# Ledger of designs, part 233: VHH binders against Flagellar brake protein YcgR (ycgR)

Target 1, 263 residues: Flagellar brake protein YcgR (ycgR), of Thauera aminoaromatica (c4kar8)
Amino acid sequence: MAELSTPSPASPAPLDGGRGDELEKFTLRGARQILQLLQDLITHRGLITAHTGGGHSFMTAVLKVDEERGRVVLDPSPDPQANRRALAAPRLTCVTQLDGIRIQFPLVGLGEGQDKGRPALFAPLPAEMLRLQRREFYRLQVPLAHELSCLLKAEDLARKPVEVSARVIDIGAGGVAVVVPTGAAEFVIGGTLPACRLALPDGEPIELDLEVRNLNRQTQRNGTEQLRVGLRFAALPRAADTRIQRYIFKTERALNAKARGGL
Key: E = the ipSAE of ESMFold2; O = the ipSAE of OpenDDE; V2 = 0.75 times the mean of E and O plus 0.25 times the DockQ between their complexes.

## First folded at step 21 (VHH)

Design QD7 (from ND8 with L100Q; framework vhh_7pa5_2; at its last look DockQ between E and O 0.61; V2 from the best seeds 0.73)
Fold by OpenDDE, look of step 21:
Structure QD7 (fold): chain B 263 residues (1-263), chain A 121 residues (1-121)
Amino acid sequence: as target 1 above (263 residues)
Amino acid sequence: QVQLVESGGGMVQPGGSLRLSCAASGFTFRIYAMSWVRRAPGKGPEWVSYISPLGGSTDYADSVKGRFTISRDNAKNTLYLQMNSLKPEDTALYYCARDQDLWDSGKFDIWGQGTQVTVSS
């Protein structure tokens, strides 16, 4: 019976810094945001792969955030050699995942010491934390309770401008899927809907341009026909993207917490 | 079901050694800090030792420092306590406990049933 060595989950490789401009929108630099994310890692007991360079890494965890001293407390490796490498490294690249979101952050100035007599690794708080939501594949199913809506500016069959209030059923970094009553408007794949309004729970609607990417007619159990419209964000301001990402993140966390029995 | 099951206790002479084991189940063991706590007859619970999730950080009560070694095998979901140079004062029921916090000690959310250690001539 060949012990199927469960492939050790491949330590996620650090993202190469070359796509700097694209990653900036996913980079947290605010002290409060960083502290919150670190605290979330503690709360969720996220394991971290710390890369020391040269293809070496070790597993660690944030044990504590010391706000007073402006430092993170990390779990040392049980391997003394890994700790030596870590301490010798000018920079650690820390990679983890929280609720399906990849988190990457640098730590510089790593040192060893003791806190309350316990050995630990210490580093100053990271100056930045990258939170990567793989745009391409993940769409959050919007909870029915959230009642996200999108006001679509479309045309009817007579090419008369109409506004259609659509329920958002899923949302991702790249777009939304909405449901509209059949016949409410004419949608053309590849067509642009300008100056639409996406309503999020956290504030004023976001004005954005939407591109129709998919159309699916769905018949509900009650016999009512609905049109599912897949919409891409054609141009999304950075501030809007941030709000959308925040919403997705917050909602996913809440759903996952509920699924884990934590709520 | 979340469970901790201690084993390895017994009777030993002063100066002897024992190795306690704690098998964890029903939760992701590798992401929790773990502790050993003991209760001697007529006394309250005494914290004995702490180990971090990955095992890189350990701590001991002064009463056992230099004699006891805490370790863990995350692949086996098992916590260990090697006890050397045992003294009559080490006689207690030893509990494996899951720490509620990763770093702050003293709060435990899960306990085993305990294993009896008796050190006597």
Scores: ipSAE 0.873, ipTM 0.955, lowest interface PAE 0.5, mean pLDDT 89
Fold by ESMFold2, look of step 21:
Structure QD7 (fold): chain B 263 residues (1-263), chain A 121 residues (1-121)
Amino acid sequence: as target 1 above (263 residues)
Amino acid sequence: QVQLVESGGGMVQPGGSLRLSCAASGFTFRIYAMSWVRRAPGKGPEWVSYISPLGGSTDYADSVKGRFTISRDNAKNTLYLQMNSLKPEDTALYYCARDQDLWDSGKFDIWGQGTQVTVSS
């Protein structure tokens, strides 16, 4: 049979902008720290996904830090359209990984130019760089077979208490995303859902408070509408955190083993 | 096994053209800057051209600007040098070289065996 071409991996997405306050504790702003991290990317030849907006991105790399001129030197795309989009963007959101640590930083003022006849893209040094260990940003996509659920203690449109059993579609250290039928309850971004119960495969459900961070209305292929609700753990006891991390670790190991041993 | 293998050299008359190829194997080609370096008889190595890891930036020695074009195909792990308007002083053994630096060429850790280019009437 004809050999299939290998598809490029999907571009890593920037972390949700609505998490800005949550991410502040992982943000580096010291000039020394920023220069060292950029140099580490150069030394390790880290490939960077640069997001230009509108769902567009291109691959690049930091080729040099030009400290005298206070700028980074980026590898232009061989695709002229990608370069035009990058130069037109009000800012470039760069995403990469170094030794399992996620790195994200903005570049503003991107320009085209040359250094001693060698063309490149240039931008001022970033004023900040986000540096996250995997556990701070990783979200496990919950296998359908696990049927993880979260019992939400919410309110209907008349502000009457309702309990909604929601399927968990992803889970991480900071929260979950769930799906519910449209109209099952009233959710308001910033609202708190107290005493919800998260059901993991091992042990009793975890009681926890959740905060609504994101809402997305979805239409399924069969025409049924549902609501995707992004929920943050408001206060997470250490025991609950340990159980969640254990679930994530074990499930990821199992998924990786299946991917290597079968289709 | 990390390897660079050049090909495409030969004998041509002044004004002729040649295209050199360099097949890379045993390493992740697209994260390295690459260069062509040449060694003329009785001379030391001379840097000829540079290309950035993703291929967006190129550079040339003054002696070859406008006549030579470096390119790469990261899907095929191959580096190229198109040489036009060849002159007798271009006669040399041409090497494909892996650059240790991403921008400031000058330290090469892996070299090919070279391919001979001879420009003579």
Scores: ipSAE 0.674, ipTM 0.878, lowest interface PAE 1.1, mean pLDDT 87
ESMFold2 (binder alone), look of step 21: mean pLDDT 84; pTM 0.844

Design QD8 (from ND8 with L100Y; framework vhh_7pa5_2; at its last look DockQ between E and O 0.32; V2 from the best seeds 0.65)
Fold by ESMFold2, look of step 21:
Structure QD8 (fold): chain B 263 residues (1-263), chain A 121 residues (1-121)
Amino acid sequence: as target 1 above (263 residues)
Amino acid sequence: QVQLVESGGGMVQPGGSLRLSCAASGFTFRIYAMSWVRRAPGKGPEWVSYISPLGGSTDYADSVKGRFTISRDNAKNTLYLQMNSLKPEDTALYYCARDYDLWDSGKFDIWGQGTQVTVSS
């Protein structure tokens, strides 16, 4: 019968455009680098999710790079409506993964045609490609039982020092998101919180400087207001970075084992 | 073990139709381009048709264009060839073949045993 569909590395949604400055160091713009990465996708038969806008997408693959004409050859959808949406879209956002490396690139100027009598979709080579290892884009949702907290050394509305113990709700290689009660401290996007302390479950707290990247108000089910604070790690010592990555890896492995063999 | 198994061949009169199937196992079918190749008695192999990994692009030899239709069902790991308006020159052993490349057909790394198609009056 029909095979059960398996989650694909090419499924993830495009990365948020508001992270553009943060992602620039992972952006390839050299023609040879782009050609080699596209060839790697062909060699490894990477499946691509092509986003056409309006929440629509279709599966495709890079079948060939036509270097002489400076274009990629894509597998059209067997669904004609998906092809029409793709051809009408001003920009196609392609997302895939290759051996745990996330790859994202735009295609503009998509057209239909034939190569040696075979119909296909064609686009000029992308001018840029994002290439991110999992560490650089992954955010672990922290299990409540782990009691992960971060002691923030901030200021109140009167600019007086205050210490706020904040629950960590997610953690990645570059930062954490925490929640605090509204009014517990004054946070300003771009502001720095020096000498904060991140408590991991099985070790000494990590002292680190944090930068406020975003603020979102959240209303709890009982109507209580809380503030979600997105925080970036400033320069971390190697030991601190290693401990954070080890926590993420260990926790992810434990969560996956529970999901795979759950009781 | 990577395997391709063809079926659906047989004897048919000129002008008749047959549908060939190819069951794939032991590999991730949907990431490979696939072809049909045939070998007539006493002759070498002749490429017949191509289909891209996700099924959006198809191609045919001039001798079968308009009469044959290649398709695939990636959920069932199965390749098909619908053969209409059959002619005596279509008599051959038909093979399901896995393309080595995704676009540049001509190299095949896995073949089935083949299924015989005989068209005669």
Scores: ipSAE 0.642, ipTM 0.873, lowest interface PAE 1.2, mean pLDDT 87
Fold by OpenDDE, look of step 21:
Structure QD8 (fold): chain B 263 residues (1-263), chain A 121 residues (1-121)
Amino acid sequence: as target 1 above (263 residues)
Amino acid sequence: QVQLVESGGGMVQPGGSLRLSCAASGFTFRIYAMSWVRRAPGKGPEWVSYISPLGGSTDYADSVKGRFTISRDNAKNTLYLQMNSLKPEDTALYYCARDYDLWDSGKFDIWGQGTQVTVSS
């Protein structure tokens, strides 16, 4: 019985700092933005890979943001050696993801201590946080009020055809991100899902082929695990493209109007 | 369905040891802080121990400090409580609980059914 070593998800390598100018547009430096993003990590219970250098890393999480003291509280590793390495490192490179967006930030001045009698690692708030959206195309976050769905024609673990109704969470000219229940189907990156149906509010579902581009397990606030699937439009008829673009434009306009206090 | 199932309780003599287990299902266990809470007969719930998501941080009530050890196996979705030097005062129904917050203690959103621990001569 060959233990199928589930390939440990390759810890995303820290981005080499060399492309400084191109990354600036994705770098948050505002204190409020940083605090909000850290709070979002807490809210979404994001696990962080902290790189200590020398090819070493450990898993952590932001447990708390202490605004008064200007510090983050991190979950220590259960491995004492990892903690020692972390404390000895002049800088931690923290990598995580939130809603499919890669987040990277440095922590400098890591220390160990106690908060409320609990052992923790502490670091000053990061001076910057990088949010890397690899998306070539703008993606509209689908409002919760809009019930966009995509019927996915996929296979289960037994390679039996299954249809999965997926909620669309974001949409762009190039594709959609959907959420499905964990275990609803087997998805393979690079795989094609033929003859899927995208339901837009303005008419009949659009039949289209989808290519799986990304898989991300997400945990909802209630603790339910979901699979986020990033899907590329493999072949999109012109009429379908027009409908999608129209939907995006209309929705963006409405959202912007609401944000401006016009609704 | 989100579920916690405790096991390992029983009857033991004073000075004895027990190891409780809590099997978690229906949620991503590794991203939640977990706690043990106990309820003795005629008393309210008492927080016993806390463990952070990755297990690097632990905390204990003064009443159990030095005697109890909380741990977790995230690969097995299981929480543990090693209880040593048990006392009659440790007699309670022990609950596994999912912490609502990652760091702030005292609020729980999911509970198991509990496992009975009885320490008696």
Scores: ipSAE 0.885, ipTM 0.952, lowest interface PAE 0.5, mean pLDDT 89
ESMFold2 (binder alone), look of step 21: mean pLDDT 84; pTM 0.843

Design QD9 (from ND1 with T31L; framework vhh_7pa5_2; at its last look DockQ between E and O 0.58; V2 from the best seeds 0.73)
Fold by OpenDDE, look of step 21:
Parts: C-alpha cells; structure tokens; sequence
Structure QD9 (fold): chain B 263 residues (1-263), chain A 121 residues (1-121)
C-alpha cells in the first residue's frame, strides 16, 4: 500500500507586482496594523514561506516581534544554504496564510544575529503587508448573533419605491447574500439598487450601490417563504471595502478560534 | 490527546554518550518550540536546551554547552537530545517540554513523563 505522500501544499508563489492598483486596497501600511498582524502570525503559529529569489524559498516563522527595536525575529532554516541565500537576497518575499487568508509581505535588510545568545534572523518591520482575500470564492457565513442587515432601496410590483430591511446571511469581498420576505419588493437580476445601507457592527452603515445577481426562493422549515437575494457591491468605496474586509477577517478569526477550542 | 513520550535514558559511565528521544503526538509538532528540562535528585527543574519550531535556532544552558546537541525531526514528530561527555552532574530525570512561547523560553504547557539518565562509575 503505497502511502500516497499527500503532496505538500505547493508553497504559494509570490503575487506578481503587476496588479498594483488592485492590490492597494488589501495592503496594510499602518504600523499598528502591521504589528497586530505579525502578532497574529505568532499567536496562530503561522508558517511562512520566504522567497529569496531565483526560485528558492525556505520555511520560517515569526518568533518574536521586537517593537522597541522595530524588527522581526525569524526562525532560521535548518539548511545553512537557505540562510545564506536569504542573507544575500536584497529582499525576501514572505508568504503565509492565516485563517484562509493569504498574507504576503516583503522583508528588507535581513541579517543574522543573536538574541540572548540564540541565533536568529532579524529584519526590520515590514513597511507593508498584503492581506488577500480571494474575492471570488469566499463568502463568510454571518453568525446569527451579529445581526448584519442591509437596507435595500427597491421597488414594489407597482414600481413604487420601497425600503426593505434585509438580513445578511453571507458576505464576501464582492457582495452579500440577503434574505427578504417574499413579496417585499421586486428584484430583477442585473438590476441596480442604489444607495443601499449595509450595517456592520463596527460603526455607521455603509452606503453602497448593489447589483442583483441571483434570486432564490427558499421555504423555511416553518413553511415561510423567503427570497434569498445575491447582491454584488457596485462601485464600493475603498474605505467601505476596508471595513468589510476587516469585519470578515475579524469574524473568521473568531469563528476559527472557537472551532479550535481556543475561545 | 496531546502527549510527549521520552526515551533513550539509561546508565552510562562518565565521558559516555546518550541520545534521548521525545515522541510528540496530538498536536502539530512543527509549530512549537521545544525544550529539554532536567531534574536532578533533590534539586529543582533545570532548563537544558531549546529548539525553535523549524529547528534553525537552538540554545543551551551553560552547564551543557558544547556537550549536548538538541535537534528535531518534524516529519517524525520527534525531538532529540544528543548528550556527549556526560558527567555525574548530568544525572537527572530528563523531560521533553513544549514551550508556550516561540522564542521566550521557560514556560511550558506540556511535559512528558521523563527518562532517567544516570551517569556513574
């Protein structure tokens, strides 16, 4: 019985820098945010693939964040050659995942040294960290306790403007799925709902335009019919996108922590 | 169940060598820093050696520096301690321990049952 060596998940290749503008919204540059994310990597014991260039990489981890000295402490490779390559590289591209979110960040100025007599690799804190949620496929199931809602600006069958308060059942970087009572409004696939309001727990509702992408009638266990409406974010402001992403990230972390028995 | 099981202890003459092993189970071994701690008769626990999750960083107590080598095989979920030039003062129960922190040593959340090392003429 050949033990099918489960192929070690292919170390995610660094994202090619060409889509610069699209990635900016996912890039953290705030010192506090960076420190927090690094600390999260430590807390969650995230393994990092550090790319040194030329197709070479090695596995490392953030062992410590030294805020006073403004540096990260990295676990050296047990392979001396990998460490030599790393030290010779003008830049490391670090790639990891935290709770299904891809994190990528550069390290510049890598050096070897000792802290309290322990050998380690040291680098200045990254100036930026990219947190990529694959927009296309991940939808966070909103916990019932969060009671996310979206005020939909729609029309009824008579084309009279109506406001419908909809419960958000899932949310992603690209949109939300909501449930509304059957007959509350008329929805047309491809139609735009302007000036809707998405309520997040962290502050004031986000005003946004929504495009109807999907309609599904669902019958609940109690026999009540509901309409599930899939909505795409249309022209989402950067600030709104950031808030949505933050919410998703925070919620996912909490759910995963709970699932792991840590909370 | 999270478990550490030490082995490889025994009796050896001064100047001899032993290799201790610690088999880890019930957790993702490669994500944790590991340490060896020993307890000699009538003495408190003494930290012996530290190894980082990937094994690139190691540390030793001054009492064992140059004589002991800590290593790990993450594929086998096993921690090792090669002990050379053993002295009577090295006589102790040796424990494998999981470090709580990745870098700061001295706090442990999981211990094995220990393996006895006796160095005597």
Amino acid sequence: as target 1 above (263 residues)
Amino acid sequence: QVQLVESGGGMVQPGGSLRLSCAASGFTFRLYAMSWVRRAPGKGPEWVSYISPLGGSTDYADSVKGRFTISRDNAKNTLYLQMNSLKPEDTALYYCARDIDLWDSGKFDIWGQGTQVTVSS
Scores: ipSAE 0.875, ipTM 0.952, lowest interface PAE 0.5, mean pLDDT 89
Fold by ESMFold2, look of step 21:
Structure QD9 (fold): chain B 263 residues (1-263), chain A 121 residues (1-121)
Amino acid sequence: as target 1 above (263 residues)
Amino acid sequence: QVQLVESGGGMVQPGGSLRLSCAASGFTFRLYAMSWVRRAPGKGPEWVSYISPLGGSTDYADSVKGRFTISRDNAKNTLYLQMNSLKPEDTALYYCARDIDLWDSGKFDIWGQGTQVTVSS
């Protein structure tokens, strides 16, 4: 079945706010860096999705950065309802992309007015801007047919060593998410699992240390409970990173070919 | 090839109306602010109207404010100028122009060939 594709298949939705400390190293807070990045958006004509809350958003652009007055000038929506929602929102979450680089920033204190007789939306310069390369936020959903697994060297409730073979459900540059049966091992957020083994389809397993970042209980369709464990790669060697990125790229390309052509 | 093509000009009596169109091609239209500029006989160019890239902001010269309406259809890559209550002094060659800046209009890098508007009794 043909599904109409858009020019930007990557979602413009804001990044998960629950990962704020992981994102801090990609957050620009310097005034000069912020001004330059905003100017780059103007120069390269970046279109912005401004999220107003409640699942609502509108398209805009930065038309000007006014350094003297410390504000940005935004293109209002031609839809008056979108403008009303934006002005009522305590905060806009702006998401855009510049040559594959994701940019996200908050605007607070949005107001309407005129400059040179032209209506526009105005806001103070953002205090921070998030700037990420795609690989730093992208997570591939692993096809079930690949049967990707990770051998976890963990502990049970009595702190006895156990090995758990866990199915990998997603993978990105910074980590994996796996599923294990409830009770297979004890996992503690912030805990380290040393010398685990990630099995990729076309090579030797990668030995790596993992840090537990999140835990979510899931119920399968057959009623079985499983635990979803989010794991961060610690100190990933360059060769291992290259293999992971190659797997992600190759798999994504194959999945996109099926979506476009169907075969 | 980057191109702007105006159409919709013609002869009209004072008080009449015309709608100009400008077809854009060879660039991503919705990323650019656009203007209409006119050149009356024996005169230099006069800025007429501005519209922002996404269409949320418009502006007009005092001489046409309230009579002319600029609009754009980004899905069709087309800019429009609805001209009402036309006066003999509106007689000019009308150009659509691509703005280099998104807000501070004053420099245009691409122009159409123009469409003639003649208002006479």
Scores: ipSAE 0.690, ipTM 0.881, lowest interface PAE 1.0, mean pLDDT 87
ESMFold2 (binder alone), look of step 21: mean pLDDT 86; pTM 0.865

## First folded at step 22 (VHH)

Design KOD3 (from ND8 with D99S D104S; framework vhh_7pa5_2; at its last look DockQ between E and O 0.31; V2 from the best seeds 0.68)
Fold by ESMFold2, look of step 22:
Structure KOD3 (fold): chain B 263 residues (1-263), chain A 121 residues (1-121)
Amino acid sequence: as target 1 above (263 residues)
Amino acid sequence: QVQLVESGGGMVQPGGSLRLSCAASGFTFRIYAMSWVRRAPGKGPEWVSYISPLGGSTDYADSVKGRFTISRDNAKNTLYLQMNSLKPEDTALYYCARSLDLWSSGKFDIWGQGTQVTVSS
């Protein structure tokens, strides 16, 4: 059979966890599992984006697993500068996607060399590999017209309770990102906001506990300051998870139809 | 239609140069390792050169090392072989070959019709 399709696109941005245990249940650490996943990448010719730090990356592939020496053989870049950056980096963060499954793994101890005269980049087998289904890494950008909101039960600078209605700008299986006016409340990374209410278009708001993961101050076009707050769902009930996934799925389908010229 | 089409062969005097091209179509070129293989008159196939999918690793048979350069342009789906300092023993039909795996150069699942290179005084 002729192969006419492109391979699954590599997802170049690494998942940089603010909370490592969120990804732990998707992390492979068994030697057999790691070898099999690397072999799957070879068999399916998966392309890898290797991040070297400082915003730099290059495309590569696993050419071979050398089990006897406990190492992977990587395709060097045809750009010598990319290879120099890779060799100088204390670690590579490798990101790829195979049939909708996101794969991410570190490589440390990268070296340049030859195997029987054939040059390549070499690294010890990774000690861990992340393997994520799409829903574990996907974040839907919420259309402005949906006006999704989340009522946050937070505190002001004087530690007095306040309720803040925050606009949801993205949503995924594990959390939301919201925006609030600067100074509307005091948020602390790692802090928990109990009994918040997420308003989806269908049904009653979902009551859930949120954990603050990141904060980013932003300036709007009119000069108004706002705060982007990244929030993780804590202990999400299955019924709530189902409603969130249904919203994401329906909205994705609607956005894809619009991209094809629908009204 | 999965296809490899070689071109650029011809007759050249010893010491001359030729550049072979191989146009790939019908498959995702950049995820495959590629090789050049040649068949001289009265001889079996001889592996000539290897290039990795993204072009960062190249390798050559001892008989051509230092004289031949393999390259690829993944945006144009094209493989190249620059042949310099040609010798009469380089006379052969040259094939572009798609490798079954990403590192070894012993098994190929697709190759073209070949392009003839003749080096004669």
Scores: ipSAE 0.712, ipTM 0.893, lowest interface PAE 1.0, mean pLDDT 87
Fold by OpenDDE, look of step 22:
Structure KOD3 (fold): chain B 263 residues (1-263), chain A 121 residues (1-121)
Amino acid sequence: as target 1 above (263 residues)
Amino acid sequence: QVQLVESGGGMVQPGGSLRLSCAASGFTFRIYAMSWVRRAPGKGPEWVSYISPLGGSTDYADSVKGRFTISRDNAKNTLYLQMNSLKPEDTALYYCARSLDLWSSGKFDIWGQGTQVTVSS
């Protein structure tokens, strides 16, 4: 009678985030910490973008943590097709923000059902949650091949309106860092740049307001001076947020696959 | 100012239909669970229906199940209650209420002024 060794539940694949070693510092693996963070999401009513793969995502929320059953209760999408995709996905990548901190966690083993007669989605508690503090917002370093750009509506030294095409060097859920030629415009920390346009590879540019948060002069290896401008998304439409998150997720996944020797 | 304003109430015959609306203002509507609660004359408040923040989860009291439908438009900051097959027992002041938490059906922190529904022959 060969004891069928019950295959040890496959350790949830590490969060396909950035370079494994750097992200480990920000990864919560403790059961209590995870529960607390999930409870904080409930308390603060954090909306979650759940990525199902294939460029699809839907909005959800953690409605309840069922500690007894070791599961999270999620708000289903009002779109039945989104729910079908979610249920068919081997893994959800959930992304949210709490107090300006990006939170990312995987859910595996999604199911549908009822809790107290209410329709809901259920998943086992995540094995890990990534918490990136503002300063450490894992800003996806934009691959040079993607050529993300941001059209900045700024002012020059004479307060004349100017449009500056800036290359996006990093992007996160909270903002972008761009590089502009020195002297292209006058930037003031705390200032708002209205009606800027962020160009993503997946469609039309996103119109958004940007707040200047940081200014750093950089000298390139060739001796050329550039200004690195850290910009916060001041007002981001929901649809735009979804697109940005999708891009980040897709790109991170591709980079990780490449790093693992994948084509 | 945080506010809920109900509308759409009125007088209807038994078997008739009404659609209630609740306009929300002064808070981020899309992140709150919402409910309808009613109070009949001489009776205590009765929970009627629940809807989750995104609208993917709904719940109904047994007394209205199969007849009432709760929905929401987060873009319009509006909660709805479609009431079909109305009965005299459905006569009440109907309140829109913001749920205190995301999953409970019995705790609320904000109420509207209510809209009167009268079902009479």
Scores: ipSAE 0.882, ipTM 0.953, lowest interface PAE 0.5, mean pLDDT 89
ESMFold2 (binder alone), look of step 22: mean pLDDT 86; pTM 0.867

